# Ledger of designs, part 1: VHH binders against NAD-dependent protein deacetylase sir-2.4 (sir-2.4)

All scores and structures are predictions.

Target 1, 292 residues: NAD-dependent protein deacetylase sir-2.4 (sir-2.4), of Caenorhabditis elegans (q95q89)
Amino acid sequence: MTSVYESLLSDYPDKGVIGKPEIRDTETEIIEKLRTLYNHFVQAKQTGKPIFVLIGAGVSTGSKLPDFRGKQGVWTLQAEGKHAEGVDFQVARPGVSHKSILALHKAGYIKTIITQNVDGLDRKVGIPVEDLIEVHGNLFLEVCQSCFSEYVREEIVMSVGLCPTGRNCEGNKRTGRSCRGKLRDATLDWDTEISLNHLDRIRKAWKQTSHLLCIGTSLEIIPMGSLPLDAKSKGIKTTTINYQETAHEKIVETAIHADVKLILYSLCNALGVNVDLGDDLPDEVPIPLKIS
Positions, changes and structure headers below are counted from each chain's first letter, unless a header gives other numbers; Kabat numbers aren't used for antibody chains.
F, E and O are the ipSAE of ESMFold2-Fast, ESMFold2 and OpenDDE, as the mean of both directions, binder to target and target to binder. V2 is 0.75 times the mean of E and O plus 0.25 times the DockQ between their complexes.
[cut] stands for letters that were removed.
The coordinates of atoms that the task and the answers printed are left out; those that the model quotes come from them. Centres of patches stay.

## First folded at step 4 (VHH; framework vhh_7qbe_3)

Design g1 (from e11 with L98F)
Fold by ESMFold2-Fast, scan of step 4:
Structure g1 (fold): chain B 292 residues (1-292), chain A 122 residues (1-122)
Amino acid sequence: as target 1 above (292 residues)
Amino acid sequence: QLQLVESGGGLVQAGGSLRLSCTASGFTYAMGWFRQGPGKEREFVASISWSGGSTYYADSVKGRFTISRDNAKNTLYLQMNSLKSEDTAVYYCAADYFGFSEYTSPSEYDYWGKGTRVTVSS
């Protein structure tokens, strides 16, 4: 991962719990938990109430980007006076996990997807923007402050906190009318409030949701880490997929401690959903599920 | 379950001050105060965003009431100054995990406290 993003963020001492040990479920435990998740996906399709998804940094580790709180994560190594290694954001490409989520979305199992990642990979893989909430923003995105027209860049925008970038709008992309508004970055700093539009979309998603799936996130950072609490209050059950224990293990229905891409790819296989992998291959073969 | 517990209500003379508190059992993004007087519907009083950067007030309380929050304590406050007989009501704390501070309708909040009574004597 490029050091640019970390250097743009303001100093913030409360980054949540870092460096927790990894837990590895046995194959038997994974099969049992994955069967429960599979049943939620089947029910979501049958009832027309899709799965609501929250994505964290663990989804992008298959794209050679480090996570933040794992043993080799950005904040964990920073606390030790070290630097996390990975590819630059500009060369990172969607991996098996992104492609599996896209396939599940296209098949109608998933609708609203919240990503906490600023790497832009969830947009890049092809998830429709009307169903994608980039809740912490996107490092490759500038937005007009006046007309809200979006500009996708090839290079990282060198600003966070919704600050002016020095560029001007070239016209309202939605209406075609002239606009000379100032462009701002789209990436939140620690103290930046989440967009009112994003909050509204999250609230509305609950009414059409049967299950919450949290993928590759430690759930350590408020407010997104509180999504399982909101789900529980609304009678909606949560599944987590993460090697580290999340902040809300005790209130979720199912906590799967396994490789994110293995679980997602195995789920697609069990559902008969084809994943367009191109030249990419999962690290492991799909786990067989006994469907009864 | 998200629980909201209000406190600080009581009897006060017109022109006096009172501070209401509301403690949430967990995180909430936006919070607000509503009140219901005798024979009236629940009406909006004030709301606040998570950071405290956005606040909204009903016209009837602007300049007299101040809403604030302490996120470390999951606690919402309403400082009520220059109280009038018309402020007599049961005051309710309202919250939503991902609510907006712009929400002024009771139907826009999913979580509610049981209320705390405020009586302003003439």
Scores: ipSAE 0.221, ipTM 0.625, lowest interface PAE 5.1, mean pLDDT 85

Design g10 (from e11 with G99S)
Fold by ESMFold2-Fast, scan of step 4:
Structure g10 (fold): chain B 292 residues (1-292), chain A 122 residues (1-122)
Amino acid sequence: as target 1 above (292 residues)
Amino acid sequence: QLQLVESGGGLVQAGGSLRLSCTASGFTYAMGWFRQGPGKEREFVASISWSGGSTYYADSVKGRFTISRDNAKNTLYLQMNSLKSEDTAVYYCAADYLSFSEYTSPSEYDYWGKGTRVTVSS
């Protein structure tokens, strides 16, 4: 019922602002803001400057995982002496939001996706690893300390902070060469630095975009939470989708206060992008955008 | 837009100490100090990661200079001890939202202060 991730993390006092009230845009406000976002997506594809995406915990709430700073979020309830409810990470599955992001990636509207989530769902839904940056790591991932080969596990790795797991490398996956390196977890603790490889990939992709889309994130944790500030200084416009006011609400072009899956699914529908939901029925009916 | 303002420069005698400060208008990931002496290009002095867990120093300043930061104040510090005439330079604060403390080249930082002058007299 509850996530165990918070129990693996070191005690850290600065978790950012928690428990802000939810804001709910009217249908009229949503349609206007969604039309603006639709136009940015069309322009991104036309100019060859794909949308740059930053994902936070709000994307995974449709997968029955708690967020961190919402009314029922992990840190919000912890501050009240309570525990957040949700499913185990091992049973969580990609939802409509993840499937919509994948569809937009496959259609060429977005390319680089940074996820702050450790749930592995962005990878599990099928976003190519070349375009996915799991900036805080992945609870299902072990990495060789020597050759950096990645091992996707069926069960969560029960450590964080890039610590040895006790397993050994099985050799380089691409070449089959012997390695003999030790495996470590891939999940960052509060004091763990973001990898140089991830920072380099982010910087290179950042130069190729004209629009930042922040989905289901409060923008409270740096350096990723500071991307809208850098965007503004470089002429990159930002759209946020979050029920709570983000840390940078005043400087973004468009702040959409609505359900993440509703906005993403509606955007796919408006763009004519098919979302493969399998046998699942969507929780929301897409908002019709009558584009002339 | 991110702005960096250095302070604390001045005239000091050889063997003396000076503390430079740099205040950022917002949050930065990695921060560094660079300096430009008379007739020289900007050279690396020191850098620090956001957590303060990683610091790097140019060989010429190791053991004499200490870099530190106060994230609550968005302020970077450089404590300079045992100053030498060769330390005479304009000192620049550098920052980036995505840079790491391992970046020692000026071209790897997007945001810079205007500099603060340090003169070490014999």
Scores: ipSAE 0.204, ipTM 0.603, lowest interface PAE 4.3, mean pLDDT 84

Design g12 (from e11 with F100W)
Fold by ESMFold2-Fast, scan of step 4:
Structure g12 (fold): chain B 292 residues (1-292), chain A 122 residues (1-122)
Amino acid sequence: as target 1 above (292 residues)
Amino acid sequence: QLQLVESGGGLVQAGGSLRLSCTASGFTYAMGWFRQGPGKEREFVASISWSGGSTYYADSVKGRFTISRDNAKNTLYLQMNSLKSEDTAVYYCAADYLGWSEYTSPSEYDYWGKGTRVTVSS
């Protein structure tokens, strides 16, 4: 079954560059680039300036959700008159990539995480909401327009654009405080502005950041796709992990063209960070890094 | 590095109009106009969000000035109508890769043009 998110969005022709060919780095290239990234992680923890992370749809492909601009992505196939295949958002569960990012956050290597994904998986895996910026929203959230209380649903909210859902706020059960505010969806449409709160949190994060890591994103969506430009202006270097060439390959320090879960799990292994996989077994064997 | 280049300034008589332009060398999210008159500090004029859905104006220019943007051209505009002698200033374009239309302080913008001079004669 395919997701329905694309059907909820308004008509918008300018979806960025789609369908670029995949690039696959050799094992030697991966090891060299991963060693550079490993060194940034070590320095981030030592200096108290953690890694700033931007997440795109490539992080969720291990959860059987399609990406948007890859060869089998939603917009790529739509342009060909086809439909992307995947599971429904309600069925998707956090994968090895989400669990690895959570482990790196718990270990103090990563602090602020921006996710462009509306699948809710970054929240579901357990990343603390105070460190998570769901910049395009979350399909499982409704928000009260009056008191800003959040309602996490089991099924996706069937609207985008911060529109009323037809439900009313339930108030505060613990205090008995009444609120008759209307609930709205929490997911941005193409023309919906990013909240001031999210922009302020991003600006604050730059002051405490040593490195930007962009994971599984083509960097085609404005303004998040421009984060590497912002980083460069502040003397902060960027690493990307994506099979396709990103919009900013020429300005980043390191572009890793490899499987997202392979790189993240290999990083955790190299750093001695335990990833709580539960009953999940990763499809990838960690790449051993020679650290001396 | 992001570069901003202003144009369209000049000498105009009171009651006249001018259109200022600011072209960015690349993407910008939020953009605004500031001005600095003789013997004054740099003050806010107008700001606009990426979508153009939110605009903010200083009280002194409301109803007379209109801010707009053309994202395809990376260009910000300020249409100035019913110009007054008090509008005489160097006008500066301000931008950031991230920002919001509510950013009215100069400290909230990382990138600035060198300014374009507007002189309103009596």
Scores: ipSAE 0.233, ipTM 0.630, lowest interface PAE 4.4, mean pLDDT 84

Design g13 (from e11 with F100L)
Fold by ESMFold2-Fast, scan of step 4:
Structure g13 (fold): chain B 292 residues (1-292), chain A 122 residues (1-122)
Amino acid sequence: as target 1 above (292 residues)
Amino acid sequence: QLQLVESGGGLVQAGGSLRLSCTASGFTYAMGWFRQGPGKEREFVASISWSGGSTYYADSVKGRFTISRDNAKNTLYLQMNSLKSEDTAVYYCAADYLGLSEYTSPSEYDYWGKGTRVTVSS
């Protein structure tokens, strides 16, 4: 099943670097890099300065959704005249990666989470909206243009670019006052600016960070892809988890080339953080860390 | 570390025009122009979002100054028309990776140029 999202986007030639080869770290390399990341999580809790998280499409591959720039990604296959296969957005469910991030948030290691994904899975897994910034929007969300009341839908909203959907606001959900504003989609097109409210929230939270963790993103899309540059200028260390080389890999402290869910689940296990998997079984057992 | 370099300042007659430029050593999200006149504190002039879709101006410069950017060159511009003696100041370029275009306080910007001097003669 091909994603409907790419057909809603306007034509745009510059999609960033696509189709880089996958790198797979050895088990020994993973253990050493994961130990470094574990130490940052311990430090974050001890200092009261949480880990700042940036999520990309690689987090949702465990939910049977394609990424965009990987070897089987949406833009990569489009450049070859092919279509990426995956489940419909309505069928996709939060996976081990989403559940692990939620568990780390609940345990106080992570506070602010920026997701570049429009699949709505970070919200669906239960990350509190106060700490979740859906920076490119959410395909299941309509927003009132006047009062900013949010309407979560069961089916995807069939437009992008903050366009009117034809539905009207039923009233200001925050204040209870009447509102007859028009509803719009909440998903950005290529030329749509990021919400000023989101940028304000990001900037305030960024000042309190001890470490930046970039998960499943090639860091090709600005401004979020440039967070490692700002981190470096402020003496903040970055870890990336991605099979492909990221745009800023050579300036980050630790680049882990491994399956996102394996690293996140292994980190939870090492920290003694319980992950509520429900009926899900992890694809692989957690990598054991020897903690002294 | 991000570096900003301003240029284009000089001496101009009242009613004249100048174009200031600011070149950044790397990516910036929001950028702005501030100025400091003789015996005054640094004040907001104009700001622009990364795409150029959102711009903000101080009331004293609206209709006379235009802020723009060329992201391919990492360069910010300020086109100053109908210059007045009150516009005499050192003009500073300011930037942030994640700054808001609505930021009007100098304390909201982490990166600054050294300034370029504009003198408007009567």
Scores: ipSAE 0.071, ipTM 0.529, lowest interface PAE 6.3, mean pLDDT 84

Design g14 (from e11 with S101T)
Fold by ESMFold2-Fast, scan of step 4:
Structure g14 (fold): chain B 292 residues (1-292), chain A 122 residues (1-122)
Amino acid sequence: as target 1 above (292 residues)
Amino acid sequence: QLQLVESGGGLVQAGGSLRLSCTASGFTYAMGWFRQGPGKEREFVASISWSGGSTYYADSVKGRFTISRDNAKNTLYLQMNSLKSEDTAVYYCAADYLGFTEYTSPSEYDYWGKGTRVTVSS
């Protein structure tokens, strides 16, 4: 099994730094960094300045989807003449990481969530669309080019780059008015610019935060990968959670090198936030924090 | 902290040309040029997307000025042709990590150069 997404993208040689070694923080290092992150979450809710979240492919590895730049990532293995192993997008389900992020959002700690992932899992887990920015699009989404009505599909849309899909708008979904616009895919190719609507939403939300949390992202893709640079200039603190060293380790306040689902689930436990896991049991036992 | 350094300003006769440059100390996403004449508010001149695929111009300069960028050098350019006396101003380079290429308001840019002066003589 291999990702079909890579085959839909145009040829683009600049994929950023790939295949960096994994770093694993000790339990002592994790506890100290997690306590710092816990304090930032408490302050965010208390002050009404919610945590601003940036999600990368590392959040979806618990859903059996490959990341792009990790040791077993899509671009890393492609450079070695190999194919990344994982389930197809249509069978992937939200994991502990997605459910933990949703729980933190519901509890008021997180507001705006940018996802760089095209897998649709952040939407599927139930994060409200008004607070979710799928900045690279969603493989399950068609959008009317005229009225911008969104159509969520059961199967992936087999194109990227905002190309016509051959379907027509049935009418503006929100207002119910007649519209004969053409539907296009919602997923960006390498050279496709980010939606102006998404950029506007990001700018407005950015003014309301004091902390950026980057989860499972190498920070190699611009402009989102450059958020820590802007944060530093504005006195916004950044925490990263990633096994590999990110592009901006030198300027972030806290870099946690540990499993994404372990850190997020442990944070929820420390905050007293219930995570609805359904019938799934977490692979990880939460790390106990001394809270005072 | 991000710094922007403009160069290329000077004295030029009406109908002449100048090329302004702005070098950033690091990555920038949205970049643009603004100008401020004596006793006036800072006004939009031109902006450019990171890819260079989208450019926006004030009506007063459209067809005369061309904005471009070289991302490998972190440098923004403004080629000014057919200069008029009303183009006399201090020209400012502006940048943002997050922003719109079509945002024309100075308040939407977080990083600014100190400006370079352009004087167009009759």
Scores: ipSAE 0.283, ipTM 0.661, lowest interface PAE 4.3, mean pLDDT 85

Design g15 (from e11 with S101A)
Fold by ESMFold2-Fast, scan of step 4:
Structure g15 (fold): chain B 292 residues (1-292), chain A 122 residues (1-122)
Amino acid sequence: as target 1 above (292 residues)
Amino acid sequence: QLQLVESGGGLVQAGGSLRLSCTASGFTYAMGWFRQGPGKEREFVASISWSGGSTYYADSVKGRFTISRDNAKNTLYLQMNSLKSEDTAVYYCAADYLGFAEYTSPSEYDYWGKGTRVTVSS
């Protein structure tokens, strides 16, 4: 449950703008905007400069996890004295959106993926860790403070803020060398700064990008929410996919107000990219829109 | 494009104080102050992370200068106390949308103000 995660966070009054009304583009509007996005993907393939992806909570709503700032979001309902409904984080599985992003990555259209989500689903779907930046951390990870070895857990680590968990490092598996380091959680609190390693990886990848794609994020949390501003200053165009108006609608090239999985799956279909849907139920898979 | 505007420079006697301000036209992540004296290269003075939780200072200014920021106003400050003649320089505000406070090299910042002159008389 997201209620567990929210209970671990420190009290912080500035959660960004919440509860904005949903905007729903018509099918004609979606097709026109999707054609623009499709052209950026084709160009990325031709130039060898991949699409840079920023993921927010809207990508995981298909996995039955609530978002944070939507009409039924965690912060929105909390402000009303209510609780958001969703499945346990341990039960959640990657959905069509995650699988579509993985397929686009495997096909070479996407390289660097920044996720603001702590649910671990982007990692679970199989996105390679060298191309995945879990910028707010991962609720299922512990990290050694001394050797930086990562420990993937089956249950949520019940701590945030890079705090000691009480567990000790099991040693360096590569060398067999003992390590007496203490393990910490890998999830940021409101006042925790993003790791220098993550920031360095982002800056290096940014130099090789052709287009910024922001998926299921309100862009309310800095510094990641401010990437469209940096993109504009460097001549990089941005596309957003979100039902609510984002913090940067005015400056982006294309704002698509539609279901994230519909847009991503339609894009894969248009590009001829096969998505491995595995055990997804037929009624959870969107019928792809045609842009021809 | 991001613009930075510095203010607060002027003439001050040795041992005096000045407060510099730098207002950004929009969001910045990490911000810093650099200075350039006559016949010298731009040198690091101080930097601050977005949260204000991390600050860095050149050895020459530690204990005398304090960097701070007001994110609601998009404004960076440098409180300069116990000024010395060696502090005479043009002071530059530097920023990036996704900068590191640990960066002490001018080449690591993409956005710069025009500078504000500080003259310390004996």
Scores: ipSAE 0.139, ipTM 0.554, lowest interface PAE 4.6, mean pLDDT 85

Design g16 (from e11 with S101L)
Fold by ESMFold2-Fast, scan of step 4:
Structure g16 (fold): chain B 292 residues (1-292), chain A 122 residues (1-122)
Amino acid sequence: as target 1 above (292 residues)
Amino acid sequence: QLQLVESGGGLVQAGGSLRLSCTASGFTYAMGWFRQGPGKEREFVASISWSGGSTYYADSVKGRFTISRDNAKNTLYLQMNSLKSEDTAVYYCAADYLGFLEYTSPSEYDYWGKGTRVTVSS
């Protein structure tokens, strides 16, 4: 089952490196790398320089959405003349990984979260919008071109590329201001520029961190995939969590090749952070690894 | 670390043309040109988005200078036409992995070349 999102995108030949083999760290290797990550989290909170997070499609695989460049990813299977299987975005729900990231944010370990995913799950799980940068947009958002008011929809907006949707702005509910602006989709196409507001927020938050955590991303899409390069130049340490080798793994301080939800949930438990799993969980809760 | 290397500076007669180049050691999102003339502060000249689809120019150079880039070569260009004596300056390439097209202050860029000197004689 192909996703609606891939059908809305323009044709673009350069999708980055796809279909790399999976690497699986041993339990001993995972525990050692997880101890290193645990120490970075403890230090980040103590020094007032919270962890800066970059999220990719691998975070949403527990929500039964395919990733893009993994072995069963959308672009990987497309190159083989096949279609990726998964649920529609409208039925996807936040998984253990999303809920673990929220718990770490609520506990003060994480502040700024950039998500490359358009599935809206990082917003749906409850990450505050002021700390969440949906850098490629959100399929459930319409935005006023004039006042920039956001409209969260129950169903996906059926366009990408910041195109008019045919609806009008309803005005600012908080201030009572009239606005007659046109609404547009919030989702970027391949050639759409990232918003200056998002880039400004990223630059300001970047100056207040000492650690970058890249979760479930191949780092193939620019400019976000180049964050580890900038981190290295500025003395910011990077950890990646991904089964496949990332585009910048040779310069990363710690590369963890393991299940994203296992690492995040284990980290929460090691830090004494409670994860509110709720009752609408799409994936299986992992048994946390002990790093004592 | 990101390194920028400028080239193409030199002595040119008023009304002449010159093309500056800047090669980056890796990926950059937005890139720009700045200049510092005798007795002046470093000022904005032009900027270009990653795709090359958007450009921004200082009023003093609009219609005379053209900024362009070749991402396959990680190279930024500044084509300078109808040069005037007031264009005499050291020209600096500026970049960032997350650079902004519309920022015209030197403080918005983290990576800089060493500069290339342009002298326009009458």
Scores: ipSAE 0.231, ipTM 0.620, lowest interface PAE 4.0, mean pLDDT 85

Design g17 (from e11 with S101V)
Fold by ESMFold2-Fast, scan of step 4:
Structure g17 (fold): chain B 292 residues (1-292), chain A 122 residues (1-122)
Amino acid sequence: as target 1 above (292 residues)
Amino acid sequence: QLQLVESGGGLVQAGGSLRLSCTASGFTYAMGWFRQGPGKEREFVASISWSGGSTYYADSVKGRFTISRDNAKNTLYLQMNSLKSEDTAVYYCAADYLGFVEYTSPSEYDYWGKGTRVTVSS
């Protein structure tokens, strides 16, 4: 459960704005905004400037994990003395939203993906690590402090803040000697600095895009929540997909207030992109969008 | 668009102190101070990370200048002590939403203030 992750975090009262009312766009509004988004995706592929993606907790609600700031979100309910309901992180699986993002990446529409989620689902769905920036880390990941080898675990790592886990590296040095490095968790606490390597990757990819797509994020956490501000200053257009009003609603070009999986799956259908759903059936019927 | 406004410049005697401020219209990750003396290029003075946990200084000001920030006010400060005539310059505030505190080149910053003038008299 998300309650485990909450219990590992340091006490930090400033969690951003919580519990905003949900806005639901009409079908007509969704179709109009989806056509605009479709046109941006077509342009991105034609110009060789792929869509830059920022993912928040709303992408994982289809995987039966609660978000943090929605009406039934973790921080929202915590402020009321309640606990959010959801499956354990170990049983969560990538949903239609994750599979749709992967399909758009495979089709060349999306390149760099930043995820703020620590659930590991963006990695599990198969997004290549070279294009995936787990900016707040991954609860299933341990990293060697000496050689930087990554260990993907079946159970969550029971610490945050880049702290030693008590386990040792199982790898060998180039000389053939055991590495003997200590393993640390890969998940940030509130006061943990973002990886310099991640920031460098973001800055380089940011220069190669003309469109930012923010999916299922309230944009309350900085510095990632500030990307729409930088986008506006640099002529990069922003689209948001979120039921709640985001921190930067008034400055983005298109704000879609609808279910994340509905919009992503409908966009894939409109682009002619096949989504490998495996044994999953989509909960939403794709919006028919005929573009010749 | 991110706007930066510097203040606190003025005339000060050699050996004196002065505090510069820079207020940003919104949040920034890393911020820095640069200066440009008469007939010179803009040069790095100091930088600070978002948390204030990391700071960098040019050798010429290390031990004399202190950079700090107040994120609640979106304000960057430069406390300048033991001022010398060679510190005479227009001081510029620089920022980026995803800045690196290690960046010391002007070309690495996207947002700039218009500057505040510091004159150190003998």
Scores: ipSAE 0.113, ipTM 0.571, lowest interface PAE 5.5, mean pLDDT 84

Design g18 (from e11 with S101R)
Fold by ESMFold2-Fast, scan of step 4:
Structure g18 (fold): chain B 292 residues (1-292), chain A 122 residues (1-122)
Amino acid sequence: as target 1 above (292 residues)
Amino acid sequence: QLQLVESGGGLVQAGGSLRLSCTASGFTYAMGWFRQGPGKEREFVASISWSGGSTYYADSVKGRFTISRDNAKNTLYLQMNSLKSEDTAVYYCAADYLGFREYTSPSEYDYWGKGTRVTVSS
């Protein structure tokens, strides 16, 4: 459960705005906004400047994990003296939203993906690590402090804040040379600075970006919540998909208040992109965009 | 668009102190101070992370200048002590939306104020 992650974090009082009401766009509003987003995806492919994606907890709600700031979110319920319900991180699997994002990446519409989620699902669905920035880390990841070799575990690493785990490096995975470094967790605590390597990758991604898409995030946590401001400074327009009003609603081009998986699956369908769902069935049918 | 406004500059005697302020019109993540003296290129002075937990200083100002920020007021400060004639410059506030690093080049910042002039008498 996400409550495990909650228990590993240090006590921090300012968790951003929680418990905002859900807004639900009408089908007519969704179709209009989805046409705008569809046009950005078509333009991205034509210009060779892909869509830059920011992922928040709303992408993983279809995997039976709670979000943090929604009505039944982790921080919202904590403020009420309650605990969020959901499955254990170790049994969570990528859902329709993750699979749709992967399909859009494989088709060349999306390149760089930043995930704020620590659940590891964006990596597990198969997004290439060279295009994935796990900006708050990954609960299943240990990293060598000396050579930076990564170790993907089957069980949650039971610490946060880039602390030693007690395990030792087995060798530099990039060079093949011996390494006796200590392993640390890869998950940020509230007071942990974001990796300079991640920040550099984000800065470089802007040069090849036509549009920013923020999916399932309230944009309450800095610095990632400020990406729409960064985009605007570079002349790049932003679309958000979130039921709750985001921190930057008034400066974005398009704010879609609808189910994340519905919008992503509908977008894939409109673009003719096949999504490998395996045995998973989508709860909603795709919204038909009349493209003539 | 983000605007930065510096204040606190003036004329001060060698060995004196000044406190510079920079107020941002909105949110900033990384912030720093640069200066440009007469006939010189713009050079790095100091930078600070969002939390204030990480600071970086140019060697010429270490131990004399202190950078700090008040995020509730969107304001950056530079406390300048033991001022020298070599500190005479226009001081510029710089900001970036995206994280903290050791920024030694002005080209690494997207937003700039118009500057505040500091003159240190010999």
Scores: ipSAE 0.068, ipTM 0.541, lowest interface PAE 6.2, mean pLDDT 84

